VH-VL binders against Small ribosomal subunit protein eS1 (rps3ae). Designs and how they scored, part 14

Target 1, 206 residues: Small ribosomal subunit protein eS1 (rps3ae), of Methanocorpusculum labreanum (a2sq57)
Amino acid sequence: MARKKQSGGRKVEGWKAKNWYKVHAPEFLGKQFIGEIISSNPENVPGRVLTVSLGELIQDYSKQNVRASFKIMNVAGDAAYTQFNGHEMTKEFVRAMVKKRASRVDSTITVTPLGSTRELQVTITAFTINHARLSQVQELRAKMVKVVEDSAKEADFESFVSAMLKGELSKKMFAECKPIFPVRRIEIIKSESVSSAADRAAALIR
Key: E = the ipSAE of ESMFold2; O = the ipSAE of OpenDDE; V2 = 0.75 times the mean of E and O plus 0.25 times the DockQ between their complexes.

## First folded at step 4 (VH-VL; framework fv_zigakibart)

Design w3 (from h03w with heavy chain T104I; at its last look DockQ between E and O 0.50; V2 from the best seeds 0.52)
Fold by ESMFold2, look of step 4:
Structure w3 (fold): chain C 206 residues (1-206), chain A 121 residues (1-121), chain B 107 residues (1-107)
Amino acid sequence: as target 1 above (206 residues)
Amino acid sequence: QVQLVQSGAEVKKPGASVKVSCKASGYTFTSYYMHWVRQAPGQGLEWMGYINPSGGSTKYNEKFKGKATMTSDTSASTAYMELSSLRSDDTAVYYCARSYKGWILNYFDYWGQGTTVTVSS
Amino acid sequence: DIVMTQSPSTLSASVGDRVTITCKASQSISSWVAWYQQKPGKAPKLLISKASSLESGVPSRFSGSGSGTEFTLTISSLQPDDFATYFCQQYNSYPWTFGQGTKLEIK
């Protein structure tokens, strides 16, 4: 029957084409399988976000407490392809870094990697060994921000994301902040892909 | 089906310049880095740098800054490397090679056939 | 720069032998190592990535192992097609660097 019959709703839903879609990581990560989703309409698949353990994705146990998020951009056949949407360290992992009688220095900034139309909002946090004065906190924050911003000016999107997830930016921030005040750890605990100003403006007029 | 086809061998005098091309096919050119790697006669391999065809950004091995210039033409799916102020010790085979852009995948899965550059006086 | 040191520089072996080539990094590079085969007059060919992941289409007699600073490429039963030069490459830190190569020769 071409038309839908309301009295047979569960049978119609059971015979309606519900398709599995194999979801793949972005091409810069090799399009590796990251999960499956089900949908009766392929047009409802783009926009969905999958979150996976980075450690499991790249087979590196040291990244077990890092979650990477991927947004589906398009579907081809039974495959769905994603772009990097962001990452976040687990709440428990971040809480384990907190120590009494020490300072936590936070900053959230937005960067646009070299030659990229994509923007990333990143959250940087430093944990000091001992309590830091307000002026020291402000100096640490300025240095952390400068390191990340300078790195973004010199790296394309994929290289910047790689340096971030690999921990290279954290190591650089640590080295550059150490002369200012004793730090125990500096991490980028969260990143999120955000629309550029141009993309946001274009969306408003459509 | 991925292919990287390089331009032919070159013989140059000291002080000259040479531009080597690498035409890519069978994949989305802008989705991968294009690297250049040299191999002197009877010697090992040296990474020279890469270009990101998406946006044209480059990264050079410090050893080759000022010697090599990497460019690309996205509409032709072709990467280029120009060597300037050639000396006899620039005599080598020069390869183009692609990689995924993510750090866990920065190995070279496809290589061009190589371009021999000979510098002789 | 991270120095990759291969051993041996030359290895003589017979068809059917098991051979092992080693590569040592001057500092820890996790598992970010690739192995390549190069025959005379040809471009290198990728065999192994991530220290142990076999590239599609590479015979299963090739295997890789290691992490940190020491890595090995093993050929479990040599075939005539395997006589070539082998290179390791690190992709942990810029600049990428290669080992000096191991020439595998027929006895």
Scores: ipSAE 0.627, ipTM 0.811, lowest interface PAE 1.5, mean pLDDT 89
Fold by OpenDDE, look of step 4:
Structure w3 (fold): chain C 206 residues (1-206), chain A 121 residues (1-121), chain B 107 residues (1-107)
Amino acid sequence: as target 1 above (206 residues)
Amino acid sequence: QVQLVQSGAEVKKPGASVKVSCKASGYTFTSYYMHWVRQAPGQGLEWMGYINPSGGSTKYNEKFKGKATMTSDTSASTAYMELSSLRSDDTAVYYCARSYKGWILNYFDYWGQGTTVTVSS
Amino acid sequence: DIVMTQSPSTLSASVGDRVTITCKASQSISSWVAWYQQKPGKAPKLLISKASSLESGVPSRFSGSGSGTEFTLTISSLQPDDFATYFCQQYNSYPWTFGQGTKLEIK
């Protein structure tokens, strides 16, 4: 009596219909369409990060070397809404700013804009004209940090990020650093949203 | 619907002060900048500055520093502009206007109806 | 300060006409230009942002173009309701500045 091996019919896991979600930039950046994501479950959409060219986003070619990242916070219908998650200048652009016999001065700080619970880690880079001594480097760092910190104290998150991405902070730093040592350019080459301890804790409870 | 409603017309003497109000409704007051724009009779528009109701930070046109003081009451969703030491050349219609926060949307999508301030001896 | 030079100061036209208003910036302002319509005794109304983006509810006969230092507002076919003063505004850098205005009058 040959035991008929019941061919366990592979339950074709029903192709859960994948939905497309239109991802939009934050309001302070004009709620621009930045892309589409697909998910079978809308609950899996929040937390995803999209990176786009800032130049393309705002139609400013001067910002083509800046990549902006946006984190999806919520979904409503087929729309996904984001918050600013950070930015980064392209490696090529940063490399192109490095000159022989000159100094690169980097400083990374964390700032909390006015009224915000969100922290932003900011990397500032100064490119000097000539080689800077250690003391000069320290002074430059201190000045750059101060400018950014002062700006964060006076601006809410959206305003601060706007000033940062527009290059206003860079201009201010440049103006204040120039008397200290000959600088060619100062850029905020990177920012990263730092999740609050509370957010991290909340994520662990979920 | 977004609405900005300003206080009524004012007539002042030289040297006096006037405070104009702008009550906002139909949107989150703290999510937008409130700007003030002046228009003298028969003249163009002149940007005076803005206040960020979120935190109270201000940006003034240098021309109006010391002349105009911008404040806001978030509980009342109202922005205020005070003009001090009024002169005849301060006679104008003053508008409040909102803009998005940031730099790319710093145009004025909604305006108050304007407040006429007349400075006469 | 960025100076916005608007031209012409006054424009007389008839219903159905194509009209063009120009605004020249004293320096490059990318596309950070807005256009407003103002009727007598009324606040300005936003028409166009980012040099060419038509605001919601604005008739399609309005269009904006330009980048850098030269910008134009065009009304393809003038309607009776279009007779007003028009202003350009730059929001590239503080302080924000407006053009002197163009009064569009009926011929």
Scores: ipSAE 0.428, ipTM 0.790, lowest interface PAE 1.4, mean pLDDT 91
ESMFold2 (binder alone), look of step 4: mean pLDDT 94; pTM 0.961

Design w4 (from h03w with heavy chain G55Y; at its last look DockQ between E and O 0.24; V2 from the best seeds 0.00; counts 0 for: pae E 9.5 > 2)
Fold by OpenDDE, look of step 4:
Structure w4 (fold): chain C 206 residues (1-206), chain A 121 residues (1-121), chain B 107 residues (1-107)
Amino acid sequence: as target 1 above (206 residues)
Amino acid sequence: QVQLVQSGAEVKKPGASVKVSCKASGYTFTSYYMHWVRQAPGQGLEWMGYINPSYGSTKYNEKFKGKATMTSDTSASTAYMELSSLRSDDTAVYYCARSYKGWTLNYFDYWGQGTTVTVSS
Amino acid sequence: DIVMTQSPSTLSASVGDRVTITCKASQSISSWVAWYQQKPGKAPKLLISKASSLESGVPSRFSGSGSGTEFTLTISSLQPDDFATYFCQQYNSYPWTFGQGTKLEIK
């Protein structure tokens, strides 16, 4: 009497109904719809990052070469809310700004806007008209860093990011660097939100 | 309903100070910037600056630095603007107005009724 | 500072007329322009944001257009309640600045 091996029916793990979440930009960028995320568990949605064209987001074509990243912070119903996570200029755009017989001067610094616990690592790039000597490069770096640091001390997070993305900081840096050495353009080509050690630690306890 | 209610008219002498209040209701006070805008008699509108009630951070028009001091009390949902060393040319209607924080929504969707400050010798 | 030059300073029109007010910026400000209506003794009222976005509750006879340096507010058919002073505002860069205003009067 051959014991019919009851073929353990693979419990088709019930297709947990995946829910769609509408992701919205931060308030200072108009809370616009930026995309949808699908998840079977709403608890897995926070922490995800979406990247969109800033130009498309704010309907300003002058910003088409800027990609902005947003991190989902919380979910309410079918809506997901984000915070600014950083930005990056397109590689093509940055490359197009590099000229022969000119210098590219890069500086990366971390700033903490006024009243904020959030740190932002920013990469500043100056494109000179002519080749700059090492001493001139150093002076340019120092000036750019100072402008950005001073701005961060005087502005809250939203204001600082706004000034950064609008190009106000670039304009200020440009104005202050011109007397030092002939510059063609200064841009903050990248920013990244840096989680505080405290935030990282808190995430590990969760 | 969103409402901004300002303090009453003030008459001051030259050299004096005046503090104008703006009480907000009908919305989360800390979620918006509170701005101050001046309008001299028969003149246009002039932006003076704003306060972020969340942090107490301020941004002033350079023209009004040293003249205007903006503060807020989040518990009372009230913004304040103090004008110091008053002169005759400070005579104006002063408005509080809210805006969204940041960049793309930096227009004034709601206004106070205005406070007339008269500086007369 | 960005200068907003508004024109005309005064405009006389009749009920039913099409009215256009212009605002020119001293530099490009993309679409970051708002329009306000102010009646005597009252605070300004927001009409249009982002150059062309009509505010909720504002009649459809109001419209805004423009980008870069030139902006227009249009009232397609003037109503008695529309006689007021109108202001443009830029919020592209600090400090925010207003046009000098256009007084719309009844002919």
Scores: ipSAE 0.306, ipTM 0.754, lowest interface PAE 1.9, mean pLDDT 90
Fold by ESMFold2, look of step 4:
Structure w4 (fold): chain C 206 residues (1-206), chain A 121 residues (1-121), chain B 107 residues (1-107)
Amino acid sequence: as target 1 above (206 residues)
Amino acid sequence: QVQLVQSGAEVKKPGASVKVSCKASGYTFTSYYMHWVRQAPGQGLEWMGYINPSYGSTKYNEKFKGKATMTSDTSASTAYMELSSLRSDDTAVYYCARSYKGWTLNYFDYWGQGTTVTVSS
Amino acid sequence: DIVMTQSPSTLSASVGDRVTITCKASQSISSWVAWYQQKPGKAPKLLISKASSLESGVPSRFSGSGSGTEFTLTISSLQPDDFATYFCQQYNSYPWTFGQGTKLEIK
């Protein structure tokens, strides 16, 4: 027996029916369908986070090692709308970049793009061709941080996130760091959207 | 209702310059890129570049770098493109067109009516 | 630069015909293609984005398909208002480039 129509189907008014919600990516990524969730109460849907492959989202397998996270902000009908929550290169991909006879230069910084009430915590990693002296490591780190901070001061949220995800910031950092020490690769391996310190302080006080 | 209204036709001599305006209305001007596209007689469409009105940053098609200068005035919701050192082969219709800022969204959903620039001796 | 090559350059058809316009990219561009209609003396009008997504207000007789390097625009039943030149545009890589255009002439 296959599927049959049931006369005793779900009574929406008589009990708490579960509903499906289609979750969409933010407008700057085309509002594409990214998944479905089930909830008996639409008021419990905001705040949930979905993580998808960026490569699958934009149908570009060169991005298959990048996962993007989206936080549901509101529901309208059977649709749920999200904001960018963060991204991360897969652990396997990052580990493949590591070389035993080279230096890894890490920095985690927080930036606030132009006009944004949200901050982005960004983790930057450079992999050198060979071992770098401490002074060279410090100079590389300072340059990487400055490029990202300057870019955030000059870009709105969607422009900054787009430049980050498509690798424009990585290219800029690579070019700026090349004169300092031979680098093999510079990547933004992780980002996370966080509430600003000012917004958190305002919420706690008044 | 989104509208892009461009300045009127211009007739110029070789060596002169021209500044075309594009007045935007019906949307938040700084939320979108403004692009410029040219169409020479008997030619197809050529993308020239864009401006991000949020902070005035630009990206040019290398073909037009040094020829075109793109600016904007956010208080007037107006984008500008200046063409310098005009030659007869700069004769074309010039369009402004907007796009979303995402890298997968740079298609042009609204266009200005076009500004004809004619360069002749 | 990515070259977009349209076929045919001109197309003559009658009201009610199904017509298809093809756009070939010089390298893979995933689905990042838009189609525009331009009538004489007018600005281009967006018809389709992401190869197949119909823009609001565009008649349902327009459709698009394709991925990778080959893309098509189809008009299922040609109407008098469809007399125009059609362009594809790639937005995969800078600089953005357009096809050379297909002039659709209605008999």
Scores: ipSAE 0.011, ipTM 0.522, lowest interface PAE 9.5, mean pLDDT 85
ESMFold2 (binder alone), look of step 4: mean pLDDT 95; pTM 0.961

Design w5 (from h03w with heavy chain S57K, light chain K50Y; at its last look DockQ between E and O 0.43; V2 from the best seeds 0.00; counts 0 for: pae E 11.3 > 2)
Fold by ESMFold2, look of step 4:
Structure w5 (fold): chain C 206 residues (1-206), chain A 121 residues (1-121), chain B 107 residues (1-107)
Amino acid sequence: as target 1 above (206 residues)
Amino acid sequence: QVQLVQSGAEVKKPGASVKVSCKASGYTFTSYYMHWVRQAPGQGLEWMGYINPSGGKTKYNEKFKGKATMTSDTSASTAYMELSSLRSDDTAVYYCARSYKGWTLNYFDYWGQGTTVTVSS
Amino acid sequence: DIVMTQSPSTLSASVGDRVTITCKASQSISSWVAWYQQKPGKAPKLLISYASSLESGVPSRFSGSGSGTEFTLTISSLQPDDFATYFCQQYNSYPWTFGQGTKLEIK
């Protein structure tokens, strides 16, 4: 009886074979392909974070200076699926907003969107037209924080992130802060999804 | 099994109002946007707006701002659209349709059967 | 508003034919295009999202392609159930807009 001709597998003596995994964006971005990673073991893939240009991801030049990061939550076959992990405007873009003889008003807060177990730490920055007094800086900071906190109280996670990335929250902050002091620009320059113990445990179960 | 069931056909006079309902089942009502799309006789499809049932926030196509009012009742898993000051050119089939909530995810994976609204003197 | 222009407006074909329907967008919309099938008296049915991603339960004879401003829907071997009107839809920017439709008729 003829011996069955067998195509060689991925048997590598002393070295583990590696596989490519296609990484997909979260459902609220259409689960589109965002990149590939390589790993010898699918159990090592969850927890990894990929960072991509938001402008390239959605082919929108106005977002070229925004980086979005996505955390892999689970693997199915050769596909890896992610959650939104955060975003950040590039340092060059933020530095270009700094103006001599003006004030920069920063605040970092943590919000929990409606019905979410996930928290977002967001960094809000306002750039004034000219130097603001300390009392005006404090009033601007309080207003910026209130707008973002109020928005989180009535928005689920995906809606809040969408409003943040689309610039809707920035526009609202700008409108509400203008009466306090002349503001040139207000942005959420950074966000980061804060992992809870429950979220880490859920990722390990999948 | 996802299903969207709309209220029945309506015949109205110019100047009246109509409220169309869309009852959702088979999924978590507050996890998706509910959109309204119209189709005038012999014409194509026109997006009118959506409601986010979580919190009740709406977004309208500017063309229909002031004409349509979108609401929802989360306890009944039902979305509503009211058309005011009806005119004969409001005669159309009105669909509810759901989408995922991301800014680049508003394609409509499930549709209601449509509600025909006829406005005539 | 982004204008979606479909061609042709009407297409006559026979069972077994390969048919192609085109949508052109008035500006680049990446791959944020969906395709729908609508039979007379019925609601539209989603066929394709993200220009080329076939929805669950849709026959494999349907396919989509394109990026940027030009997109196509292809039916590789037309079946009797496929005679309907087809719409493209962009979901790149508000307001969401549809093509005017392509009616696929028996020749």
Scores: ipSAE 0.000, ipTM 0.485, lowest interface PAE 11.3, mean pLDDT 84
Fold by OpenDDE, look of step 4:
Structure w5 (fold): chain C 206 residues (1-206), chain A 121 residues (1-121), chain B 107 residues (1-107)
Amino acid sequence: as target 1 above (206 residues)
Amino acid sequence: QVQLVQSGAEVKKPGASVKVSCKASGYTFTSYYMHWVRQAPGQGLEWMGYINPSGGKTKYNEKFKGKATMTSDTSASTAYMELSSLRSDDTAVYYCARSYKGWTLNYFDYWGQGTTVTVSS
Amino acid sequence: DIVMTQSPSTLSASVGDRVTITCKASQSISSWVAWYQQKPGKAPKLLISYASSLESGVPSRFSGSGSGTEFTLTISSLQPDDFATYFCQQYNSYPWTFGQGTKLEIK
């Protein structure tokens, strides 16, 4: 009597109905729809990052070379809400700004806007007209850093990021650096949100 | 419900000062900029500047630098605007109006009822 | 400063009419335009933001369009409550500036 090996029917793991979530930009950027994500579990949606063209987001073509990243913070129903996570200029755009016989001056700093617990690491790049000496490079760096630091001390997170993305900080840096050395352009080419130890700890407790 | 309630009408002599108040309710006072906009009789609207109640940072229209001073009291959810060295051409209705702090939301969604300031000899 | 030139300054129309108000910016301001309605003795009321986004509670007969330097407010069918002064505002760059206003009056 051959024991019929009961073929353990592969429990077709029930196709957990995947839900679509509409992801929205932060309020200070207009709460615009930025994309959709799919998840079978709403609890897995927070922490995901979406990157979009800033130019498309705000309908400003002058910002087409800027990519903005947004981190999903919470989900309510089918809506996902985000916070600003950082930005980056396209590599092509940055490359196009580099000129022969000129200097590129980079500086990366971490700032904490007024009243915020969120830190933002920002990379500032100055493109000079002519080749700069080491001393001139140092002066330019110091000036750029000071402008950004001072701005962060006076602005809350949303205001600071807004000023940064709008190019107001760049304009200010340019104005203050041009007397030091001939500069063609100054840009904040990158920003990254630095999770505070507290945010990391909170994420671990959840 | 969001409400901005301004102080009453003022009549001042030339050279005097006036301080207008704007009490906010129905929302988190520190989450929005408070702007001031004036409207001279029969004229259009003119933006004067704003205060960020969070930290007290101000931005003025260059035209009103030295004329207007904006302050806020977060405990009272009240914004203030002081006009100094009043002249006849300062006669106007002054409005407080809120905006979001963001780049894309710098329009005025709620307004005070306005305060009439009359400067007369 | 960005100059917002609003036209016409005065518009006479009848109930049921389609009316259009135009605002021209002295430079490109993308879509950073708001429209306000102001009645006599009252504060302005926000109607439209981002050139075309209708504010909550505003009747659908109001619409906004435009980008760059030219913007339009349209009332598809004028109602008695619509007789007021209308203002455009730019918020592309400081200082924020308004159009001179359009007075919509009954014909």
Scores: ipSAE 0.098, ipTM 0.683, lowest interface PAE 2.7, mean pLDDT 90
ESMFold2 (binder alone), look of step 4: mean pLDDT 94; pTM 0.959

Design w6 (from h03w with light chain Y94W W96Y; at its last look DockQ between E and O 0.49; V2 from the best seeds 0.00; counts 0 for: pae E 7.6 > 2)
Fold by OpenDDE, look of step 4:
Structure w6 (fold): chain C 206 residues (1-206), chain A 121 residues (1-121), chain B 107 residues (1-107)
Amino acid sequence: as target 1 above (206 residues)
Amino acid sequence: QVQLVQSGAEVKKPGASVKVSCKASGYTFTSYYMHWVRQAPGQGLEWMGYINPSGGSTKYNEKFKGKATMTSDTSASTAYMELSSLRSDDTAVYYCARSYKGWTLNYFDYWGQGTTVTVSS
Amino acid sequence: DIVMTQSPSTLSASVGDRVTITCKASQSISSWVAWYQQKPGKAPKLLISKASSLESGVPSRFSGSGSGTEFTLTISSLQPDDFATYFCQQYNSWPYTFGQGTKLEIK
């Protein structure tokens, strides 16, 4: 009596219909369409990060070397809404700014814009014309940090980010650093949204 | 419908102060910046600054630093601009105007009717 | 500060005419230009944002163009209601600045 091997029919797990969600930039950047993401569960969409060229997003070619990241915060229907998550200048662009016999001065600080619970880690880079001494480097760092900190104290999150991405902070830093030491350019080459301790704690409770 | 209603015309003496109000309705007051723009008689428009009603952050034109103080009352959906140490050259129509927050949308989509401030000896 | 030079200061035209107003920025401002219409004794009214985006409710005879340093407002066929002063504004950099205005008068 040959035991008929019951061919366990592979339950074709029902292909849960994947939905497409249209991801939009934050309001301060015009709520523009950034891209589409696919998910079978809308609950899995929040927290995803999209990175796009800022130049393309705002149609400003001067910003083509800036990549902006956006974190999806919520989904409504087929629309996904984002918050600014950070930015980064392209490696090629940063490399191109480094010159022989000159100094690169980096400083990373965390700032909390006015009225915001969100912290932003900001990396500032100054490119000097000539080689700077240690004392000069320290002074430049201090000045750059001060400018960014002061700006954060006076601006809300959207205004601060706007000023940062527009290059207004860089211009201000440049103007204030120039008397200290000959600088060629100052750029905020990177920013990262830092989750508050409260946000982290809240995420652990969910 | 979005409306910005400003306070009435003011006549002041040199050295005095004046506070202009702008009452907002028809939208969420804290979701937009409130700007102030000046127009002297027969002249163009001059941006003075803005206030973010959400949190109270301000940005001033350097020209008006120390001259203009911008405040807001979220409970009343009202923005205020105070001008101090008034001079004859402060005679102008002052407008409140709203904009979106941020960067790319900072054009003025709605305006108050304007408040005429006259400084005369 | 970014200077917005608007031209002409005064323009006389007739109903039905094509009118062009130009605004030149002292530096590149990408497309961050708005155009306003102001009638005597009234507040400015937004016409165009982002150099070419027509505001809701604005007649299609209005159009904007330009990028970088040169911008243009065009009225394809002037109507009686269009006689007013027009202003350009840049919102690329603080402080925001306006053109000196163009008064459009009836010829």
Scores: ipSAE 0.464, ipTM 0.805, lowest interface PAE 1.2, mean pLDDT 91
Fold by ESMFold2, look of step 4:
Formats: sequence, C-alpha cells, structure tokens
Structure w6 (fold): chain C 206 residues (1-206), chain A 121 residues (1-121), chain B 107 residues (1-107)
Amino acid sequence: as target 1 above (206 residues)
Amino acid sequence: QVQLVQSGAEVKKPGASVKVSCKASGYTFTSYYMHWVRQAPGQGLEWMGYINPSGGSTKYNEKFKGKATMTSDTSASTAYMELSSLRSDDTAVYYCARSYKGWTLNYFDYWGQGTTVTVSS
Amino acid sequence: DIVMTQSPSTLSASVGDRVTITCKASQSISSWVAWYQQKPGKAPKLLISKASSLESGVPSRFSGSGSGTEFTLTISSLQPDDFATYFCQQYNSWPYTFGQGTKLEIK
C-alpha cells in the first residue's frame, strides 16, 4: 500500500520516509540539474558536497579530466542550490604530465577573490622541459604565485573561477614563466573552498 | 516578467558627459551580469563591457577603457554607464543587456529598450 | 579579437521561403554562439544560444547549427514577422563580438 510522488518527494507507508532533493549547479554555471540526494530532514541537506565531471556539466569534452565540486547552501521545496566548492584534475591526467629528467614545481596558496568572503586554496604545478636548478625553481614558484594572487585581487569570485577553469590563468602563468626557464606546462590542478574565521564566527549566530 | 528600462534620449555637446541608467525588475539584480552594448547609426552591435552588481567589479572592452565607466546601485536595482569627453562619433544607441554569470552563459537574454545619445556636430 | 563575419549582408526573400544565414569565426569558438533578431527601432531579441539551443518562446521554424568556425541560422518557412536584421555573437572569449548583421528584406 505504499505510494510515491514525483520530483523531490515520496510518501511510503512504514518502510522509508525520505524526501528527494534535486541539486542544481550555481547560477554562473547555468543552475542546471547535477544530481539528486535523499534526506528525511531538509535541515540536514545544506553542507553536503557533490562532485561531477566539468566536461559533462558544460558539455565540453576538453574538460573531461576536470572534476568540479559543489556545496549545497540552501533548499527551496524539492530543490537544493549550490555554490562552487572546488575542482581537481584527475590523478591520471596529472600523472601523464610527469616526465623523467624534468622538474616539477608545486605551490599551494590561499586567495580571496575581490569582494568575496570565501577563500580558495589553489594548487599550482609547473613541469619544466629539463631539470631546473633550485634558484630557477624558486623563481618559477614565485612568478606562478604572483600571477594567481594578482588575478584574484582584481577579479570577483565568478570571474576568477571562470578564468581558472577556462585555463586563462594557466596561459598567463606560462607566458610570464617562459623567460625564467623552459616550461612544458603550468596548470592549476586543484582548488578548494576553505572555511575562514569569519565564516566560523557567523555560524555561531542562533 | 523581466524588464530592463533605460533612461531617455540625450543630446550633448562635444566634451560633455552623459550617464545612462538601466533599471531592472522581475529578477534578482545581483545574480546576473549587466552588459552594455552600443550601436552606431546604421551599424552593428559592439560589446562595451559588464558590471557584476554583487560587489561592483567590472570588465571593459579595451576599446572603451577610459571612455565608459560602469556602476550600479543594488538598492535601486539600477545599472549605470557614464560616457566622458563625448565626441561626435560617440553618437549611438546604447543598450543594457543581462546575462547569467557563467562563461558558457554570457549570451544576452534580456535587453533594455536602448538610449539614444546624440553628440552635436 | 575574434572576428565574426556574416553572409549575406542583405537577403531578399518571400513569405514561405527557406533562408539561411551564415556566420564565420576567425578562430575556433566551439559552440559558444548566440543569434539575435533586431527589428527597426527595437532592441535585439535572443533567438538561439550555444549554436543550436532555441530560446523559450521562439518559433520552431528557427534553428541553428554549427561548431568550431562556421555557424548557420535557418528559418524553414519565412513569415511576415521575420523580416528583420539578424546578428550572431560569440561568447567564447573577451571581448565578446558580433557579426556585422544580415538584413532580411521582403522580395
């Protein structure tokens, strides 16, 4: 005698009493459906993170090796709405960039885009053509970091994330690092939204 | 539902400034970019730039850097574009146009009616 | 800047005709193209996004196709209301650019 309803809710006598929520991407990515989740309590839905292929989300196979994460911020009816939480290039894609007898230059930094209270932890990696001396590695790292920090200072959150995901930041880093030492590739391989002290303080309000 | 209503036509002398307004209604003003597009008499469309009303950041077409200044007033749901040091070749219709903020979504789904700016010759 | 070149610049046709308008990009822009209709004295109106996605409320006689560098707008059976100027727009890269327009006139 169980009954069910379409879209975001089901009524089932005595077996499982849970609601479905349709999860939508952020508005700057089209607010399109990215998945469903189940919860018996709408108050437990905010905070959950979904990870999807960016290539599938925007129907662009050049982004197939990029996974994007979205954090649910609020629920309205049977819909859950998200904000961008981060991205990561697949392990296989990054592994394919590694070459013997070359240097890998890594840096992880935290930036705050213009006018945003959210912080992003960004992991940058460069692969040189040949082995680089320590001083050249340090110069490359400093330049990569400066490009990303300056870009975040001058761009709002949506513009910064868009430039990062489109590869425009990687192109700029490549151009600015080329005079220092021959580089084969520079990529932002990961980003992650992190909690700030301000966000934790706001969470204490009843 | 969604409406963009622009300020009325302006006639200016060379060297003056003009500020065009675009009042938005029927949607959440801060959730979308507001773009400005010009159309000179008998000519095509030219993108000038946009403003993100959330935080006020802007992106300008390099051609209009220093000529146009884009601002917004979120409490009035209104975007503004100011043109400085007007010349006769600034005579055109100026449109505001809305887009979603994603890079794959910067097509213009709603447009204002246009504001004609005429610079006397 | 990406140059969008439309052809033809003017097109004369009769009610009921099938017409096509082409737009060529100076470099690959994937599918990030929109098409607009503009009537005299009025603002442009969005018809198609992502090269082929018909905007809600646009008659089904309008269609779009293409990817990479060449794109087409097709009107399958021309109606009196369709006589206007049509523009393509790329939104792949800043600055966003438009084609120079195609004026569709009554034959």
Scores: ipSAE 0.023, ipTM 0.591, lowest interface PAE 7.6, mean pLDDT 85
ESMFold2 (binder alone), look of step 4: mean pLDDT 94; pTM 0.959

